VH-VL binders against Flagellar assembly factor FliW (fliW). Designs and how they scored, part 4

Target 1, 154 residues: Flagellar assembly factor FliW (fliW), of Carboxydothermus hydrogenoformans (q3adg3)
Amino acid sequence: MFILRLFSPAFGEIEADESQIFSFPEGLPGFSHLKKFLLIRHRDNSPFFFLIAIDEPEIYFILIEPSRLLADYHVELSCEQQGLLHLSEETPVLSLNIVRIPPEAKEMIINLKAPVVFNLQEKIARQIILDADYPVRYPIPLSKVKEKADAGTK

## First folded at step 1 (VH-VL)

Design c10 (framework fv_ficlatuzumab)
Fold by ESMFold2-Fast, scan of step 1:
Structure c10 (fold): chain C 154 residues (1-154), chain A 121 residues (1-121), chain B 107 residues (1-107)
Amino acid sequence: as target 1 above (154 residues)
Amino acid sequence: QVQLVQPGAEVKKPGTSVKLSCKASGYTFTSYYMHWVRQAPGQGLEWIGEINPYSGDTNYNQKFQGRATLTVDKSTSTAYMELSSLRSEDTAVYYCARELYYGDSWDFDYWGQGTLLTVSS
Amino acid sequence: DIVMTQSPDSLAMSLGERVTLNCKASQSVSSYVSWYQQKPGQSPKLLIYGASTRESGVPDRFSGSGSATDFTLTISSVQAEDVADYHCQQYGSTPYTFGQGTKLEIK
């Protein structure tokens, strides 16, 4: 274990251990040069996560756990996609979706087509484009998100 | 490979309507917003509107509200822009462009080659 | 509507020169600005989005910077294939708006 210290313009001083660091072999679209990201949960039991690029900490993404908002949303990975993520039957997996929250908006936009799937054991992650007919830009009211976030918090 | 195929040209008389097509291939059509942008000869680009092919929801530049109508045909993966009450100043190249959103930004990563609409008599 | 103003309207550069193109928004658009290259007879090609993120496949000589109202596109060493019109666009609020364009020519 070691401690990584970062300064993020959005989050200030951040300390992380190796368990929070994920390798992105292909990076993310538009950010293929960024291969290491820090994943932090907004607060205990929050549906929100932040994904911060280690080499360029001004670059970060907001992610949400979609199952808390959309009961019918599920991530089905092909055998090829499971192979790319080094998944086995017992591998712990976290699936999150990138969101945009426009300034002064009443809605946030969730990318349901392309979840970011994390292999929690091997610390690798990829944004996977699903075969399922999900939209890239799915709006959801912020009031609904806040309600679900509050219900999930301690 | 992503492709957006548009007809090369259309010629229309003032007062008529036109319906321009944009046939998409190489990706899941309903997953990405489609935008329409025009460019008058020697001028800059002008955004007309956007459509969510999944829901059919549209947003328009208010300048085109009431004259432009965006639709999609999911069975053929084709987006359409209908422009009514044509004027000579509607002469322009009309592009369709796919919006790709990953992370915190949109880009128009794939553009059709454009349809030159000429409005004259 | 947010008005995007580009400057200069046109410029001619010698091969290998550094060129800077400017784009100003009439009100803050945060970092929601894209730059497009358009060669004669072709559709626009995305170069930069989010004010400073280079699109995949775009040469390293292209870079973007700026925030709020003032944005720049820089070409560190102009090549012959860079002859084109360059357009900035804001996507911070609807309607999305473009600048009038800057024409780059080689002298």
Scores: ipSAE 0.026, ipTM 0.636, lowest interface PAE 6.6, mean pLDDT 86

Design c11 (framework fv_ficlatuzumab)
Fold by ESMFold2-Fast, scan of step 1:
Structure c11 (fold): chain C 154 residues (1-154), chain A 122 residues (1-122), chain B 107 residues (1-107)
Amino acid sequence: as target 1 above (154 residues)
Amino acid sequence: QVQLVQPGAEVKKPGTSVKLSCKASGYTFTSYYMHWVRQAPGQGLEWIGEINPNSGGTNYNQKFQGRATLTVDKSTSTAYMELSSLRSEDTAVYYCARTDYSEFYENYFDYWGQGTLLTVSS
Amino acid sequence: DIVMTQSPDSLAMSLGERVTLNCKASQSVSSYVSWYQQKPGQSPKLLIYAASTRESGVPDRFSGSGSATDFTLTISSVQAEDVADYHCQQYYSTPYTFGQGTKLEIK
């Protein structure tokens, strides 16, 4: 076990196991040069995650586990997309969506069109644009998010 | 509604500098990146650079690095692009356009200013 | 830098015809391509992003498709108001780059 140390302006000094680093072969839009990210869950059983760029820790994304908030949201990957992520029937997969919380907002905005799909076994991830007609900007009240997050910790 | 308001035209001589403005309204100015894109007469679109209005952080197309400077005034919700050492080939319409930086995959330009025609002639 | 190449440079269509405009990237840009409509004397207007997602308020006759290096904008039944230059853009990596544009005219 090797301990990775990062300083993030947003999170301070972070210590994490390097096995929690995910490779992004294509990076993320606007950040194609960033190929390695650390995935951290906000707290035990929280629907929130932080994705922090290893090489530029000032760059980070807030992600949410959509199944905790939206029962009807389903991520279906094409055969080509499954191949790009090295997915087999038994591969453990985590699908998260990037969110935005605007300043002074009463709502959180979720990108449902383009989830970030993680292969937990091979530690590779990609943002996948779904064929389904999901919105890029899906607003959800912060009060509902708080309620669902609290229910998850019980 | 979202609006990005730019002046109609500017005329400058070669070797001088110009500072173009883009006044934003109808949204939270600091929640969206502002970009600058130019279009020479009869030509395609060319990206100059971007600025995060919240932090002042900038990223430039290498072709314009060192002669383009992007700034913002948060108190007036106005973005600026200064272009130095002007040449005749800088004659173009200059647009400001925004992207949603909190969702990095929203790096498409959803709203554009009406553009400022910059004419550089002797 | 990623080079975006559009084809054809221009085309003239009859009202009601299906038109397809092509855009090719010099390397894979995944699905991070947007399309803009620019009418004479006006600023560009977003039509499609993420290769195939239609912007709110854009008529359903406009659709986008493609991935990796080959992208298409389709107008299922062209109308007089569709006379414009159409530009594709990749936002996969900086510098963001645009194609040279395709001019659509009605005959």
Scores: ipSAE 0.012, ipTM 0.566, lowest interface PAE 8.8, mean pLDDT 85

Design c12 (framework fv_ficlatuzumab)
Fold by ESMFold2-Fast, scan of step 1:
Structure c12 (fold): chain C 154 residues (1-154), chain A 119 residues (1-119), chain B 107 residues (1-107)
Amino acid sequence: as target 1 above (154 residues)
Amino acid sequence: QVQLVQPGAEVKKPGTSVKLSCKASGYTFTDYYMHWVRQAPGQGLEWIGEINPDSGGTNYNQKFQGRATLTVDKSTSTAYMELSSLRSEDTAVYYCARDYGWDEYMDVWGQGTLLTVSS
Amino acid sequence: DIVMTQSPDSLAMSLGERVTLNCKASQSVSSYVSWYQQKPGQSPKLLIYYASTRESGVPDRFSGSGSATDFTLTISSVQAEDVADYHCQQYYSYPYTFGQGTKLEIK
């Protein structure tokens, strides 16, 4: 068994499978120098993920699986965008969206315009700006997120 | 049978506050969001805000931010909307409506309370 | 705020006629549009959600279509009990907004 160990100021000591490391060829906006991230699901069947920079673990992003909260949200990639991510029809893919949860906020804000698309086979990911007219700031109550997440459990 | 029961009418003087009720029955109160929507005589519908009865979390239409306050009482399965600093322009039928959840449409509506603000 | 505009403001139809009501959003709302029927003196009742999904118990003569900015509610064969105001609503982004309504009369 090979385990990656990281210390994150936000999450403490993290033990993760090296297979959960993704390369970001362009990094993320504002963090172009960070090319490797660890993707961790908050807990089994949770819609939340943490994306933690391997080289600077104090830097992390909170991501959500939008299909579990928004039934009509579809990530449609152009042929060019599929090429950038090395996607074929058979490639397993995961699409998540970055969320912002301000301190003491009653809602979270989801960026539906720019999902982060993960090629699960080649371990490559990119934030893609969709052609579709989705909002950059889509608010959803934190309590409604809990309700929808709980409904998916039972 | 799912029901949302509201008082038929309320009459208030300008400058006062009103607290309208919406009593739910026939379902698990904390499983569904509750919305408040108003309709002035002869006008369209206007969304005021929503509340999660389980957590008390709210979202408001900014036009009502600071004047409207949404609350719930879980023990009586009752939702409330308080509206302060009443003006004649607040005369309207006020509805509560239940949210489906995942897709967030309003599937069950109360009968409405006619609020009249006049001296 | 997203503005929802309905057309026509009112119309009068004969029994059995096909009627089409329109709803336009000022910006894309994907498919997050619902339609409500409101009879005189009554509360709104859900007819259609997610642009085209008919609510349980709603007669088959009612159908919804459209996406992005242009939405339509169709009644294939209008009946006397269909006299009402019809409201479209977007629930794509906050604040949720309604159209001004279309009044349907039977002549």
Scores: ipSAE 0.005, ipTM 0.497, lowest interface PAE 13.2, mean pLDDT 85

Design c13 (framework fv_ficlatuzumab)
Fold by ESMFold2-Fast, scan of step 1:
Structure c13 (fold): chain C 154 residues (1-154), chain A 121 residues (1-121), chain B 107 residues (1-107)
Amino acid sequence: as target 1 above (154 residues)
Amino acid sequence: QVQLVQPGAEVKKPGTSVKLSCKASGYTFTSYDMHWVRQAPGQGLEWIGEINPSGGSTNYNQKFQGRATLTVDKSTSTAYMELSSLRSEDTAVYYCAREYSSDWYEGFDYWGQGTLLTVSS
Amino acid sequence: DIVMTQSPDSLAMSLGERVTLNCKASQSVGSYVSWYQQKPGQSPKLLIYGASTRESGVPDRFSGSGSATDFTLTISSVQAEDVADYHCQQYYSYPYTFGQGTKLEIK
């Protein structure tokens, strides 16, 4: 029940409780030196999340909850991957995918090959490369995200 | 005024495929997503999938293992659901339903009368 | 998949009584819950969407409430025409899922 206050150049002043802080034992590809991230949902009921590096708040990632947009996307982890994340049958887990929105694009690009899996109980997370043949670059129209995800903007 | 008309019944043998229709009238067909939902005798409702009639984009319930295919014919304002590799447990009433979207929320505001699919030898 | 569990499975009420039907989601679904009425031999009919918004034409004795994981459909004064199965549904994430239904009968 500890409250963290952080300044992000992209988001301004942020207040978050301890439950939103996750340890990344291996960091993220290209950012192995960053081991602690703050996970914030864009707004209540939004499929979008922001993952902000606590030690370097100018570094952040945009994540999406894929089940809000893709019915056929399933994250299946090997026994080894479940072990690395300390997962058991009862562990609450959240799986999100990193997205990129190129400048002036009408599409968002989702990395379906490498979801970021969060153990909500142990507060650890990892980006996992799936065995399934999901694409690293999966485009989806921004209009679809706006209609289903934001609801209030139409 | 809004109507979704489905055939009353279909009888198929195991291992075959069926293509069920849903003819829409009384509204702009391409402006509303169409969903398919089934109900086995005495059971609850089970969502099969959705299609956007304008672009043809679909989302499916994985429980149908790629057996279900949703399509539309804009010229006749008709939605279709094809279900392949039929099994006896596919015996159910199959509904099409239109999705109404407000600024914030969605609901299936109009339903077809349902087609009873019986799968038996 | 999000599992929706309804309770009770069935109940019988006297005319004019207040009836409360429950629906529980296995994880938070925000307010993305709809309720449907299905009379014997008929298609489902939308009653409530967005957890608490009554569909046009639905009598005001029907109301919905709840958020996150716990949702309730209330009929303030049950009438004979309310005999039906009632289904809750989440449309928060794919696949969309329904509860098993609650059967309402009049005694």
Scores: ipSAE 0.005, ipTM 0.547, lowest interface PAE 12.4, mean pLDDT 86

Design c14 (framework fv_ficlatuzumab)
Fold by ESMFold2-Fast, scan of step 1:
Structure c14 (fold): chain C 154 residues (1-154), chain A 120 residues (1-120), chain B 107 residues (1-107)
Amino acid sequence: as target 1 above (154 residues)
Amino acid sequence: QVQLVQPGAEVKKPGTSVKLSCKASGYTFTSYYMHWVRQAPGQGLEWIGEINPSGGSTNYNQKFQGRATLTVDKSTSTAYMELSSLRSEDTAVYYCARGIYRWLSTFDYWGQGTLLTVSS
Amino acid sequence: DIVMTQSPDSLAMSLGERVTLNCKASQDVSSYVSWYQQKPGQSPKLLIYAASTRESGVPDRFSGSGSATDFTLTISSVQAEDVADYHCQQYDSYPYTFGQGTKLEIK
């Protein structure tokens, strides 16, 4: 086990465990040349994660754990998609969705159509386009996100 | 520049069918959904359906299901809407419009519209 | 089907006045609402999508707001070229549905 050190313009000097590194065999749309990413949770028990490209740390994505905001959201993968991710019934998985915060920052937009699914055992991940008719741009007010994050306090 | 070109007018008799065209240019035809929307004289807009030119998949407003058929010809970058069993209430301007994804309603470019008149 | 209801049906404003157009959805559509401007004899043009995002090239006097069931389009200072019908549309659920339109005229 080694400690990875990298410098991110957005986050400064980062030290992370190698176990937080995921391989993206096809990268991400628009970034097919980036095959290794570091996954960091924003803070303990936060719904937010940062996905930082190891080879180009200025490139990062903000991800959210949708189950904390949307009770009726379910990620169902086809057999082919499960195969691409090396998933079995007992494989621990994490499903996150990329979010965008527009310049005016009064809401965030979640891509519910294309979650990023992480195989926590084999350390591979892919953005999967779901067969279900989930929206690519699902806006949610930042006030609702703060409300749900803050509900964890006494 | 993006253009969607439609014929100006069509006149049909009740009980017949019509096939309206929409010729696209200025963008990659298969990268965007094509939608069809109509507007009866002095009334609001009504969505008929959509087609993904890449895969050929379609979704229809149930009001038009069974009567409307959406197709594309990728070699000419042309979308078509066929409407059968025409009635006088089908008299309307029919627009084609470009969209990005099923949940992005960025009908960012619209054709000029074809006025369909159904009369005996 | 989700019913979109616009109000008022028509209004006449003086140049430079603020105008607010309303659009109500019969059920929660989140922020999946677009606004279109349709000038006499022309095709609709996209003004706003995702309830509040202005389409490229649209003047900043146009703004959209709202969520869930209640949406508004605001023109901060009406100009002569703004004479048109304005349509709201939901794209939360199939079939996509439009309001009946609001006709804006200048006095």
Scores: ipSAE 0.006, ipTM 0.495, lowest interface PAE 15.2, mean pLDDT 83

Design c15 (framework fv_ficlatuzumab)
Fold by ESMFold2-Fast, scan of step 1:
Structure c15 (fold): chain C 154 residues (1-154), chain A 122 residues (1-122), chain B 107 residues (1-107)
Amino acid sequence: as target 1 above (154 residues)
Amino acid sequence: QVQLVQPGAEVKKPGTSVKLSCKASGYTFTGYYMHWVRQAPGQGLEWIGEINPYSGDTNYNQKFQGRATLTVDKSTSTAYMELSSLRSEDTAVYYCARDTEYYDLTGYFDYWGQGTLLTVSS
Amino acid sequence: DIVMTQSPDSLAMSLGERVTLNCKASQSVSSYVSWYQQKPGQSPKLLIYWASTRESGVPDRFSGSGSATDFTLTISSVQAEDVADYHCQQYYSTPYTFGQGTKLEIK
């Protein structure tokens, strides 16, 4: 097993298994030059994840597992999108959404239109724009997020 | 380098329509919302609306709903704002401006076009 | 609609002086406020977002503060190139709205 070490201004010194590295063939927009990201769950059973660029660790994203907060949210990919992610019916998939938590805000903003879909077998991920009419800016109270997160720890 | 290029000026008569262009370069055009903002001479800034260049989805300031139409041409990376039933009080500099986040609508703007001065007079 | 009110309308400062510009929202906008600098004949340029975060490339002499309804832009030591109109904006809810602007001049 190989251990990756990097220093993040936001998180300090990080040690992670190299198997937690995902390839982003097109990067992320605004960061197309960054092709490798480390995915870390905030804590055991947390709905939150951090996605950290290994080549520029000051760049990171906060992601959430939307199914824990929104029962009616479903990620449906076109055949072309499934092809870009090398997905088959048997492929283990993780779908997360980027969130923004403004300083001093009472709300978290979730991008439901463009989830980040991870192929857990081939370690490839992409931000996919869904055909469904989901909002790009969906606010949810932070108190509601805490209630849902706490329920998962029992 | 990110650039949003707009024509310098347009002159129109009251009651007509105008279609203003904003040509984007230096970034992924479909990845960022485009906004339109106007500024009357000596006055403050006024938001007109926003468009998602990928989907074509639009949202408008209610003041301009029904008069303003936002569109994009993906093949040329160009955004358009059409304003109908022009009045003298529509005389203003019209800016296109890029939202700050990829596929995440923030509502504040990191790059602005140089603006088109629209003059509406008889 | 949320109304943004700036004060003063205009001011003239001497080089090196500390400048304070105010912006008030008609209702709470949390920290969803940005500030733009607009020099004569130019388009606006983003200075501050999220009330207090300085945009990349903006000089350290510019800082923002405030929350809820009251916001401030400060220039710690004004320079000749700072002559401009300054606009605050809320993006808490649509329609996004701007203040009327504060005009900064050097004596």
Scores: ipSAE 0.006, ipTM 0.516, lowest interface PAE 11.1, mean pLDDT 85

Design c16 (framework fv_ficlatuzumab)
Fold by ESMFold2-Fast, scan of step 1:
Structure c16 (fold): chain C 154 residues (1-154), chain A 124 residues (1-124), chain B 107 residues (1-107)
Amino acid sequence: as target 1 above (154 residues)
Amino acid sequence: QVQLVQPGAEVKKPGTSVKLSCKASGYTFTSYYMHWVRQAPGQGLEWIGEINPNSGGTNYNQKFQGRATLTVDKSTSTAYMELSSLRSEDTAVYYCARDSYTIEYGDTYYFDYWGQGTLLTVSS
Amino acid sequence: DIVMTQSPDSLAMSLGERVTLNCKASQSISDYVSWYQQKPGQSPKLLIYGASTRESGVPDRFSGSGSATDFTLTISSVQAEDVADYHCQQYGSTPYTFGQGTKLEIK
């Protein structure tokens, strides 16, 4: 086990262990050259996560646990997609969606079409484009996000 | 309000290099990725690469890897694209274009504002 | 690389006619498609992003639709100022790629 130190312009000095590091075989759209990311939860019981590129720590993504905001949102993967992520029925998996918070913080935009799926056992993750007809830009008022997060929807 | 100002034209000989500028105003220069795109006469648009003006980090289209170099000067809010080993096939209008989202979101998307373009002519 | 193919290469329309421009991706890109208008002698201008969302300030006559591999830009009633080349772009993965463009002319 090793503790890795990173300096992120957005987050300052970060200490990470290997369990928080995920391999992205294809990277992410626009960042195919970045293959390793650190996943950290904003705080205990928060629906928010940060995904920070190990090799370029100025690059990070804000992710949200969608089940805490959208009861009718379901991530269903094809057999091919499950194979790419090395998933079996017993594999622990985490599915998060990238969010964008526009200037002035009036609303949050969630990419529901393309969740980032994490294999928690093998530490591999991919952004998967779902067959389901979900929007790429789903706006939620930030006040509603805070309300639902505080209400403990899980 | 948002403006990206580029020079009008440049003429270069084959085998030389060129450095094109893009002066930004009307927004926080370091908050948005800057993209470079070219358009050869009678052809479509071709993405060259992107630069984070805050960090200097770059991503290139493989076709231009090793020939294109993107840089910024934060003090003047100016982005630059240098293209080396020029060939006649590099004759094109070169655009800078601002990414639609701020760099804090960690991803790049489509392009919301474009420079006027610089015509580069490579010939003897 | 994802190849974007537009059709037709050019078309001429009468004022007030409905026009449809097509854009096809060589592989699925969800809704990661934008459309740009480029008038003669000008730089491209964003019209549509996310396949169907109209950029602020763009007239209501412009609309986008489609998903996965097949995308369409529609102008419900063409105006003289719509004379331009129209380009589709995918931003689902790098390198970002554009179609070859469709030239719209008025008869």
Scores: ipSAE 0.000, ipTM 0.518, lowest interface PAE 12.0, mean pLDDT 85

Design e01 (framework fv_ecleralimab)
Fold by ESMFold2-Fast, scan of step 1:
Structure e01 (fold): chain C 154 residues (1-154), chain A 123 residues (1-123), chain B 107 residues (1-107)
Amino acid sequence: as target 1 above (154 residues)
Amino acid sequence: EVQLVESGGGLVKPGGSLRLSCAASGFTFSNAWMHWVRQAPGKGLEWVGHIKSKTDGGTTDYAAPVKGRFTISRDDSKNTLYLQMNSLKTEDTAVYYCTTDYYDFWSGYFDYWGQGTLVTVSS
Amino acid sequence: SYELTQPLSVSVALGQTARITCSGDNIGSKNVHWYQQKPGQAPVLVIYYDSDRPSGIPERFSGSNSGNTATLTISRAQAGDEADYYCQVWDSSSDVVFGGGTKLTVL
């Protein structure tokens, strides 16, 4: 049993176990120096996750599980990309997309071109630029997100 | 058990001030967006304003009729929401309800309401 | 500013179907929520996200939303359904918008 204690300016004091810690061999674009992140779900069954840099907890990203909002969105990785993530056909994987929610906006912007793919077994993750022609800035109304957040969770 | 209890309502003269409180329990108040909704006697529901959770920036938004006169604040250590009402007008006479949009910013619907507190602005 | 329009009143006979409309420009692109309010009481959520029901709300309550009109449908109306009903949306310019309310009378 390993308990990590972290103070985040945005989230206060956080306690998490080892299963929530992921290594990012290349970091994230603009943050290549940050190699370890804590992944937490906003709340049980929420489509939202927070990815917090362990070494600089003031830096965090908001991620969303796109399958709950966009039925036509599929993450297909090349053989090379699967190799970088140590994926096999039986590896448990989680794919999330970074979002931006401006303070006064009633929509969020999803980066569908570059999902963050997590190898849940080896605890490594990477942001992958897909070959498919998805938009980098995909707007979706927050009201639509709210609609999908509670669907099928009763 | 989720409970919201409003207090502070009463009779006040035009141009006066009044502060309402809403005591919250049964949920993680600090993570919730909190709203004030009012209802004039015999009239419909009217949104007054909201305050976001600290994690969502803690910012406030107001309906046009009250902007500049009303201020919403919160004290997360006391699980209490406030509405400071200044420069009160007769058209501010209403029952004021405290409500939350399902404990966080994205629900957009109100499944818990207090019983309301009556504010009467009259000479 | 964004506006929602409801009929002032709707009457329904016991056991029949009541339909309460909520009209707004392109309301079909928004999520519509419905509240029931009885005299002297706080509102109660009866439908959220156009058509979903909270726990405890009977299946007689249903909703739809398309184009410029959202509809709350109450089938097999009962005396206890007599109340004021309000629709509500989130709008980018107005935040929370309520309809004017519809008084349902069960005859």
Scores: ipSAE 0.007, ipTM 0.519, lowest interface PAE 11.7, mean pLDDT 84

Design e02 (framework fv_ecleralimab)
Fold by ESMFold2-Fast, scan of step 1:
Structure e02 (fold): chain C 154 residues (1-154), chain A 121 residues (1-121), chain B 107 residues (1-107)
Amino acid sequence: as target 1 above (154 residues)
Amino acid sequence: EVQLVESGGGLVKPGGSLRLSCAASGFTFSDAWMHWVRQAPGKGLEWVGHIKSKTEGGTTDYAAPVKGRFTISRDDSKNTLYLQMNSLKTEDTAVYYCTTEWDYGDYFDYWGQGTLVTVSS
Amino acid sequence: SYELTQPLSVSVALGQTARITCSGDNIGSKSVHWYQQKPGQAPVLVIYDDSDRPSGIPERFSGSNSGNTATLTISRAQAGDEADYYCQVWDSSTYVVFGGGTKLTVL
């Protein structure tokens, strides 16, 4: 066990456990050269996560746990996709979706078509394009986000 | 523990300028939308303006009464929010509060103690 | 220019239920937030997203929002609830909009 320390222009000094590091065999679209990412949950019980490139910490993605906002959203993987992620029935998985926040909008846009699926045992992750007909741009008003577990001083 | 501490308030003559600061701690300042809200003595709350997070472009918007006279800026390396007030009017007399939106909400979890700006001859 | 209207004052007897309204055009389609402000103090968030309570806010505080009216309800009113209360929404064209405030007097 060791504490990874890195500097992110967006987040400052970060300290994280090696168990939060995931390998992306194909990287992410537009960033195929980045193969290792740090996954940090914004805070306890938060639906938000940050995915920070280890080799280029200025590059990061904001992800959300969509089931916390959208009860009808289900990630169903093909047998081939399960194989690429080394998934079995007993493998713990985490499925998150990348969000974009346009500069002029008070809304976030969730890519429901292409979740990022994490194999929590093998520490590998991939962005998977689902066969289901989910939208690539699903807007949600920021005021609808149920992230606020602690709205007072604490 | 989230803390917001305003400073820079005081007495100014009409037409003068004043710069307010808000020192933030206890949260990831660079991710937060920051706002200024004011309250004239004995009156209600009035939104002054906001500045978006760096991730959302760092742009600013202002309430009509202050647009063109006030400028909001931030220094993420110092976790500090600023309000530059120019061409001050007696109607700008108020307690000015620094407040934050965190986790992409459109409400204000945390408020500073406020700093009083008095514009009088 | 979006506007929120609140009554100037509301009185409630100790132990009874106070209701403070916030009226706005189609406000039921927006998320309403409520703040409590005591003399000489900064506002404190007491209700967000129409009906959710921040940690530390007693269950006596509740909210609702439908049609053109949002309501803050304070059950079993206590002397310490005496304060000014403000409603607030986000509007895409005018951004942050506050109501004029309601002074709650606990008799």
Scores: ipSAE 0.005, ipTM 0.508, lowest interface PAE 12.2, mean pLDDT 84

